# Ledger of designs, part 40: VHH binders against q88v07

Target 1, 377 residues: q88v07
Amino acid sequence: MAQSIVEAPIRVDTSRKIIHVDMDAFYASIEEREHPAYKTQPLVIAHDPRQTGGRGVVTTANYVARQFGVHSAMPAAKALELCPTAVFKTPNFPLYREVSAQIHRIFHEYTEMIEPIAFDEAYLDVTTNKKHIHSAVELAHRLQQEIWHQTHLTCSTGISYNKFIAKLASDYRKPAGVTIVLPQDAEPFLLREPIEKFRGVGKKTVPKMHDLGIKTGQDLYAQSELDLIKQFGKLGYILYRRVRGSDDRPVEYLRERKSIGKERTFGPFLQSTTEVNTHLKAIAKLVAASMQSHQRHGKTLVLKLRYGDFVTITKRRTFGEFIPNDAALFEQYAEEIFEEVVDDHFNSGIRLLGITLTGLAPLAFENLTLPLYPNDN
Short names: E, the ipSAE of ESMFold2; O, the ipSAE of OpenDDE; V2, 0.75 times the mean of E and O plus 0.25 times the DockQ between their complexes.

## First folded at step 16 (VHH; framework vhh_7zox_3)

Design x2 (at its last look DockQ between E and O 0.01; V2 from the best seeds 0.00; counts 0 for: pae E 19.3 > 2, placed apart)
Fold by OpenDDE, look of step 16:
Structure x2 (fold): chain B 377 residues (1-377), chain A 124 residues (1-124)
Amino acid sequence: as target 1 above (377 residues)
Amino acid sequence: DVQLVESGGGLVQPGGSLRLSCVASGFTFSSYAMGWVRQAPGKGLEWVSDISRGGRTYYADSVKGRFAISRDNAKNTLYLQMNRLKPEDTAVYYCATGFWRTYDSPTLEYFDHAGQGTQVTVSS
């Protein structure tokens, strides 16, 4: 009597609200925004293989180019073969980084629990959020709208109770899509997915899966845990759980910025105290705005300056209390520190100025210094 | 803007039947679970039933076996067939979307949007 090892049901935590955000054809979309004429042309973000001796790899392509079979990670020469009329645009990573940063700033308005995957992808845990929006769906919609409003770029979102499903969901309705997978919908959603969509199933694993008759989530679900482990090791263990809707991986958010600051590089170099003060004022405003946006205050102000001869001075001033989030105050302190630290190297000019606040705490945390010990007078 | 418009409510005798309809607009209807909640006079909001994207149906114990939820994605319409109605079923019925529940419990935790509701009165 083969005791049917009743495989203990896998515990699935459905308490979290996770949003996976995926920018639609991110680099290409940025280029289209900058050059609207590209919207009607096959656009390939890559070095032109005609100029590089056939060398290059496609980073991304717009939807027009994708119709010709062009896809990410394709050799640029192959893309040209598939689409001879394609416009090749060399990647502008500085621009892409800047746009990514803008998007991330938007994310931070909603939650600090952000795990960036790439410039164009991130996980957000919005179980609790800064806007006190209970509905993850509403939050996702607002997020998409805000992203559009600020950047004129679209994103697709996947909403679910874990990272694995949220990511799969975001791919379901591209572009500008919202896909929600509720706990009750997780199983049928996963069962229909091709095995290639399961994280961890790479190019080397797919053939083996297919040889075993595993082509879909349904096929995967039918496998025993033991068999999957035997065949695929740790990956088998993971896949057994994933297909059953289990993913306990947290959204890994970078620990609380220990500091908020801004710095500026100058060319030509600053040669006068008046110029320095002018720029410190500007930097202080930016820092104050940033501090306000992050709802934080700091105890320490740090001035950084770099001279034309590359000598760098960093001086910090720590206060007994949190510094009010006031640009004028930041400026004042920065100027005072500057006056204290400036030396003969100033003759070489100033190349860089920076103001940074450290010892950060949320503005709402009034550290009530409870006087523990009554002063026995 | 998300809009949900309920209809089909009315006055019925105990043991009678009603069919509620909800027409949805402003979102991709087929992409979301839909459901019904109700609020009786002096009581809180109560989950009644919902239907998943894939057509799986869930019911509160109080209505199980008497009510049937269905959807027509082509018409962006949600239905609730209510049979063997009881006085305790008297409430305003709301069409809702954006449901969230735990894996271990079919109990509705929250929803995103609801309509204006339709009154159902069961009285002898």
Scores: ipSAE 0.008, ipTM 0.331, lowest interface PAE 9.0, mean pLDDT 87
Fold by ESMFold2, look of step 16:
Structure x2 (fold): chain B 377 residues (1-377), chain A 124 residues (1-124)
Amino acid sequence: as target 1 above (377 residues)
Amino acid sequence: DVQLVESGGGLVQPGGSLRLSCVASGFTFSSYAMGWVRQAPGKGLEWVSDISRGGRTYYADSVKGRFAISRDNAKNTLYLQMNRLKPEDTAVYYCATGFWRTYDSPTLEYFDHAGQGTQVTVSS
């Protein structure tokens, strides 16, 4: 069944001052601080692929290594091919965590509205701030200076009226940059951005975008909302708004995520277990992607179902260890729970299905305990 | 080809009434639970009401007691009677079925089908 949505005028709220802070080559810069000789060498933070049999992924690289085309998330073996002289340093996550905590303590001197994204990345809402600084640009400069003075590390900041544009702006001038995109500058800024800079447009989506003639924000802007939703679903709905400068997501300073989940309401109601399993497969894929993008894993999987008569069942299955972020595994567990709990209210059909992960913990910390490499046991 | 066509929107004073209609084509209307969602400018979609294949009705707390959803399967038409309208009811109203609600964001709502929408403006 094809999805269709109707376009409506988009109101853009420009009242907020949002700063995105991105530490420059964070892990590598910490290692350079600890051993200054690294500053003149290409440095790659990863397990050495010569000792792992070619396995491993680059966490980050210093700017010398980046000149050779090395980037984050690249296979370590490919980084070695691109830069045979690179020094590989195994990540020291306890040190990186402590430096990140120091940086966050600095953030708290200016605002309590802080949304951490990763050790090296956060959003700050500074619409008001604790130091009564008039200009968000001045505040960003003072943050950078204080971080450097306390840690000898640099960061890049992006400033705008929402999280999306602030994030893009922080990439504009690295390292040590401050970039502001004012409301009147937002449209030209967004229209010239390559499509792969838009959140959610990744390696598998870019070719489809290009096939449709969408290579830049300008091309994206020209598409109707309905066409984007037909082609990209949820992503199309979001991108239509993002390219028009709309992103109402708050800086989530009060929210500790206790769960991550997806649910769907059906028309027509599902009448068979085969229909249910088909949709559980789709939901499981979305949940696994969301868990991975938030860098979390969970110990408990929760199935929610609602019958056509609105009777609702929620049932959970708790594991002794964290569940891998694997869509097929989430689907399997959800299907097992469904069979366990379904009753004769199924005669009224299934109106809603949902899968939720709870008992969450950061995935990044657990990577230090997994035997992914022979020398890492 | 699946189509949902809304009508009946307009300008109305606070306390007034409107009746929205949604004419469906290209699918078996009587097989679907149907509903209304609404969107104010710059905001996400908000579920308003739905009605089952068998006629059972459900309402968001914000409209309960003021709105009445109904369907006429012989005419392939969904209705929303909107009474005692308030300025906060101002939105584009979409006829829709089956929507996704993400746990991690209340502003992201999806549906299997939606119409073009009809503007409802409640203003003194």
Scores: ipSAE 0.000, ipTM 0.160, lowest interface PAE 19.3, mean pLDDT 82
ESMFold2 (binder alone), look of step 16: mean pLDDT 83; pTM 0.852

Design x3 (at its last look DockQ between E and O 0.01; V2 from the best seeds 0.00; counts 0 for: pae E 19.5 > 2, unsure alone 62.6 < 65, placed apart)
Fold by ESMFold2, look of step 16:
Structure x3 (fold): chain B 377 residues (1-377), chain A 124 residues (1-124)
Amino acid sequence: as target 1 above (377 residues)
Amino acid sequence: DVQLVESGGGLVQPGGSLRLSCVASGFTFSSYAMAWVRQAPGKGLEWVSDISRGGRTYYADSVKGRFAISRDNAKNTLYLQMNRLKPEDTAVYYCATGLWRTYDSPELEYFDHAGQGTQVTVSS
């Protein structure tokens, strides 16, 4: 029978500034830099199919070769068929790695929140940044200029409030483009995009989408969530949100965080253990969510409290195994520590409580440690 | 600084076995996917195998069924067990990390760091 259904609303968080950086035809551009004569020749970065018996795939091609229809991931033999005069250059991965490392050193001058996707591709979260540049557009231009100055290579950048839109934006004006999609521009931008631009809709999925009449973001938007889940499972759930401009995925670091914590300052001060436990419960929920969002668990829980008279106690407890990311466990341990350390200064009340996890490591199982991503071909 | 130190190479006859090791330092080993790449004489770099941080393994067609990649996160060490070696396996073998793939390529395309390599020579 019919009854009220409580649905979680699709929230669109527009508070972040995310840049996607994509180096233009990376391997080919490096080879052109090393041998400028390549700039006027069709250049294909691949093992020469005439020497491999027709095996191999194109890593990338310069813009001259692309005019003949050569593209990355294409069989090298097909590239030779399309462009018999092409120069085939075997990839020089040590050189490409050196250039990529140089570019990453530049990224680190601006932010530590860097998620590398490929040698030539990364997400940067620049909501705050080390150079105190308030405009993400200005930061993207400075980044492009510094990369060009140090490497003589161009890149394209996309700027938006989440990773999904930033990635789409970076592809909009290549080469050497800077494209921003503001929150108010997101819907018209997404609705116009071909479905194959949506992450997870690859070569295997595109024909199925087209058979269902889904060719653009507009067609995708028109589908019910239930139909998308029925046809595409988890991918359908994700795409429903992506086309509506929702993508909460953080820019994911490989660099070890030392701690994850939350704290609250109170006015009026807390006067009883009941009040303390109530707020420790709330703080524990926030810390558990943050630990899970960062795909980490920790061995040490730290309680911080400050009395009304400003006396501060910080007490840690290290466990023999990683603590599950369970708010109830964090609350329990924090409450145990509070009872162990609390003293007569409590007469002045509690002005601050904090829970922090340290001794961090990635979650052990891939299914538990990976962000939610659609299937891909 | 990231350091990757390969060892275990040497001279072996066809059909023989070798076990390569790579000791890693300067980063949180358990957070990174790891790979072996090789460079045969006069040839470019060739991807051999990689292993995700959760232990999923991937192999080039040329070594599938003969090589086994593994990792010991407690020891910050990557391994490559090489069996039924062929003269075509002769190369300098490099340990690599910072592995990247594009959305439409299941095979390794890039890496950020590699060691100095260990020589494997298969000859009678």
Scores: ipSAE 0.000, ipTM 0.111, lowest interface PAE 19.5, mean pLDDT 82
Fold by OpenDDE, look of step 16:
Structure x3 (fold): chain B 377 residues (1-377), chain A 124 residues (1-124)
Amino acid sequence: as target 1 above (377 residues)
Amino acid sequence: DVQLVESGGGLVQPGGSLRLSCVASGFTFSSYAMAWVRQAPGKGLEWVSDISRGGRTYYADSVKGRFAISRDNAKNTLYLQMNRLKPEDTAVYYCATGLWRTYDSPELEYFDHAGQGTQVTVSS
């Protein structure tokens, strides 16, 4: 009697609200924004193969070029062959980085739990969020609107309870699409997916999968865990769980900055208290702006000064309560500290001034257990 | 500001035809999917049809085979050709953009913007 090893049901955590944001044809869209004439032309973001001796790889293409079969990671020479009328634009990565940074700043208005994947992709954990928005769908909607308003670029979003499903979902309704996969819909959603869409299934794995009759999530689901492990090792273990809707990977976000500050180096050196106060005022403004942008407040203000002779003084003042994010207040405290610590080394001038806030905490938001969707009573 | 202005509504007899138009402004029309939704008296909002950026069309079962959605990106205009109209098609028709859907339903769940609507009345 072969004891049917009743494979213990895989525990699936559905408590999180995850949004995958994918900018639509990001580099091409930026170029189209800068040059509207490109919107009606097949645009390929790559070095022109005619100028590079046939060398180059397509980073991305606009939707017009994609109609000719052009896609990311394609040799540029092949793209030219497919679309002889294509316009090749050399990538402007500085611009793309700047736009990406702008988008990330928008993300930070909603949550600190951000995992960038690329310039054009990120995971957001919005289980708790700064806006106290109950619905992940509503949050995603607002996010998409804000991105459009600020950048005139569109993004597609996938919304679900884990990273794996959210990412898959974001691909369904491009461009400017929203796909929501509820926990009860996860299984049907995954079963219909081609195996090529499963993370970890690369070009080398696809042929082996196909040889085994695994072409879709349905086919994958039918495999035993043991068989998948035997065939694919650790990947088999992962895929067995993924196709069953399990992904416990957290959204990896950068640890909270322990401090926020600004420093300025001077040449010529500062020689008067008046000059010092003028620059402390300027530095305080920058720090206040930074604190506000990061939605943080601090309990400790640190003044750093370096004299012309390289003697450095660092003095901190800790308060019983969080310091209001007020530039005038930061300036006042910095000036007071300066007056307390300044000594005969001032005769050599001041080379550097800095104001830093430590003991940081988020500006008060309530940790609310929020449903993924408004009607999930 | 995003603006959507619907037109082309009116009174028609059963079996008649109407063509609705929606002129869009305040956003890059060609970059967004567009939809028609309608609201009958005393009923909730109902999804009718949508068209993707690339021109893929989708229809509610209630209008499939009778209605045709199309777009002219050069004119920033969305169209809805309505043929073989029925009394149950009586509603205010709205043009919408910024479309949100669930995976399990082709029906529109959310939209960012809609116009003021145009009245369609089908009555003998």
Scores: ipSAE 0.019, ipTM 0.308, lowest interface PAE 6.5, mean pLDDT 88
ESMFold2 (binder alone), look of step 16: mean pLDDT 81; pTM 0.834

Design x4 (at its last look DockQ between E and O 0.37; V2 from the best seeds 0.00; counts 0 for: pae E 20.5 > 2, unsure alone 58.3 < 65)
Fold by OpenDDE, look of step 16:
Structure x4 (fold): chain B 377 residues (1-377), chain A 124 residues (1-124)
Amino acid sequence: as target 1 above (377 residues)
Amino acid sequence: DVQLVESGGGLVQPGGSLRLSCVASGFTFSSYAMGWVRQAPGKGLEWVSDISRGGRTYYADSVKGRFAISRDNAKNTLYLQMNRLKPEDTAVYYCATGLWRTYDSPTLEYFDYAGQGTQVTVSS
């Protein structure tokens, strides 16, 4: 009788209101809006394989084409085989981008906590929002209506207390659907989901999971944390928590990435402090550039290093003030941390270095001394 | 296939001692740092100790001075001598490699490989 190791309960934060918005067949829907005749035809957004010598990939297809088995990332030639009467429309990305921007402007009316995933997808944290709407469900409905009124496009929404569940929920009632997963409903909801729907479970992972008898959330839930880690490493660690409804990832809105970092893997391994410093400098520069581009500053610098012998160490340094967005400072702090944490594992070399800034906040416009006064010279 | 097989666990009284062993196979043992992690009932995985390729040893504060990690590369075996055991040491102990830990905390993020574990129970 395998003594069921009573695993420690996973802490689940249910305090947030998260909406995942997914535009329904976004590119195809835009094309249908522009050309209503497409609504009754199988429409495939791709270069016509007949014109490209069989080359091309389906970006998306309308619901009519999907009935024939056409799906995103399918070879265009295969789509034609499945649906010989399909209308192929070359993607118009400038138009799609414009429409996406319009939709995002609508999001901004409700909250600044927006994490765009793609042109057609975004997370919204509406725990607090600009409209002071307490009900996330009401907000989602209003959002859908507003999107329809302005763009004549539909979206599906998933509403829950974290990003993971909200995203899963948005897929349930497409098109123009609203799916709500309350904290008390999270477990049953997750247990029924195919393992393929779990974020991080890709094409390479699915066969292995199936071989292990993991086909659904229920199967995944039955696995021990240790076993999942043994089989899938970090992914196993993540999945153990996700299936139990835990996802502490914040909505990373352009203004508040929770963290900005860069990592580099080395082959051959780094063998000297000089090499480490050289690469830390390079990484720091990239991080600083990223921080600048996002107009963020952080309070905490995290160094990550993985040794040749596969031990990985992370060390965090938190400052009382925001760290100036200076590559030289990032380098300095990273080097200092490295010197502090480095040990004889270094004899095996360094496989990976990473610098990450956390505790991010927008760069207050206050310090941009905009030279207001053109020197009237 | 990488295999790690732990042994040596059992029931001991407080203040007692145990010696755990882990036999590794399926990889070049001498090329990897090895370590011990544990999971107590109702708790997460905790880093206990690791040993570098060169034989340098590292310990969590909770076990420092009481536990001793060692390795025999010729035998592909990792050891953990546990002395002055306490009830709070009760856990399943796992031999592991590819350990990711925070520097200032016994928190284990993940590992690449671990065995099935051996139960250590410290009870009066």
Scores: ipSAE 0.384, ipTM 0.805, lowest interface PAE 0.9, mean pLDDT 90
Fold by ESMFold2, look of step 16:
Structure x4 (fold): chain B 377 residues (1-377), chain A 124 residues (1-124)
Amino acid sequence: as target 1 above (377 residues)
Amino acid sequence: DVQLVESGGGLVQPGGSLRLSCVASGFTFSSYAMGWVRQAPGKGLEWVSDISRGGRTYYADSVKGRFAISRDNAKNTLYLQMNRLKPEDTAVYYCATGLWRTYDSPTLEYFDYAGQGTQVTVSS
């Protein structure tokens, strides 16, 4: 950091105790538990690309396979190329779902403030807890031990005063790690981190940051807030705070967020379908990003419009399945609904458009309905 | 390509007035909402005001009734009339475009571009 620059104070709330729990190689570790011979083989949880004509995506891989460079989200054909001796196991999602549910029941023994991220990942707010354990480190160890006792699976935990740092800490020491970042250690810890570890800095953003000389938290910290906002918009605003240890996001334990939506008011009013579709596209992007950030999906999409004469129309479309968090799909449905409901009040123009998702549920609980092996449950 | 150039800042006494201007280029000014954000010494960015394409205005509680935002689309210029200035209004003021917010104002969601800023100092 530049020593001569006056740093703007940002309030950092250090009153909370947040644990991030990340199950170690979850799907693969379950399969190893069920068939111990897999522990000594490179195991890839995916449809076998030799049987799909080269299609498929790796869900996860065990430690042995990872040493060959196999990672989640890569094409299964690429995994086969990297590790020709790999065993491909078709995912047993009903089993994984049941194990995840068991682990979540264990979480509930300690706190009700649980935000599921995926089958294998959650945030817990343990500022207060049901076991009256004062030390979050002790709580994390007990949690790991109970998970091992009940499931014979290991997990890695990160502990800090906010979600951002807790998540980074959980990645620090794997497998079976417990890592705490105390408030006094947060800044040195964050300054060392590569920028790709910062949420929102993905493969399209990393090159832009590198071109600006931003490779680590230290480089990020040195940037002015306005420069980051000029270059990265809202992401810049967020990153300026994250690298300074500020993250006030609560652990979102209420599945009962009833809706997520965005709306915009116009003046002059929109007078054409082309203008309407332009703005629905922009609003759909914001809603899709918000749905994904909250790790929610919904079964109902609602279009709201208000005409220049203040007549307001809301119309919803409910689907049999959850709507994918895809901005283009939200735009498509919103445009379809607009064409369905628009009437002669459009002559007064459109002063407001909004898109809202309702019928929300967490992504982690989508498929616990039908076990593949009904007699084993 | 996008440029926003602020001017009109300066030193004023408490209770005084200033009018800020922002000349925009490199985009279709009349098609976007515009706004002002400010950064006081040692503080983070604070949203001040924005104005829609058609002239509907929004203000932070801290400036409502004292500041007036306006735009002249023919001149590609955004204005901020600041009256009854207080020492806490001392900041660098930035002109911005692409402001997005939820219906829950005054929450700032993001903006795409901001200018270099103009210093406003309210002293005494």
Scores: ipSAE 0.000, ipTM 0.200, lowest interface PAE 20.5, mean pLDDT 82
ESMFold2 (binder alone), look of step 16: mean pLDDT 79; pTM 0.821

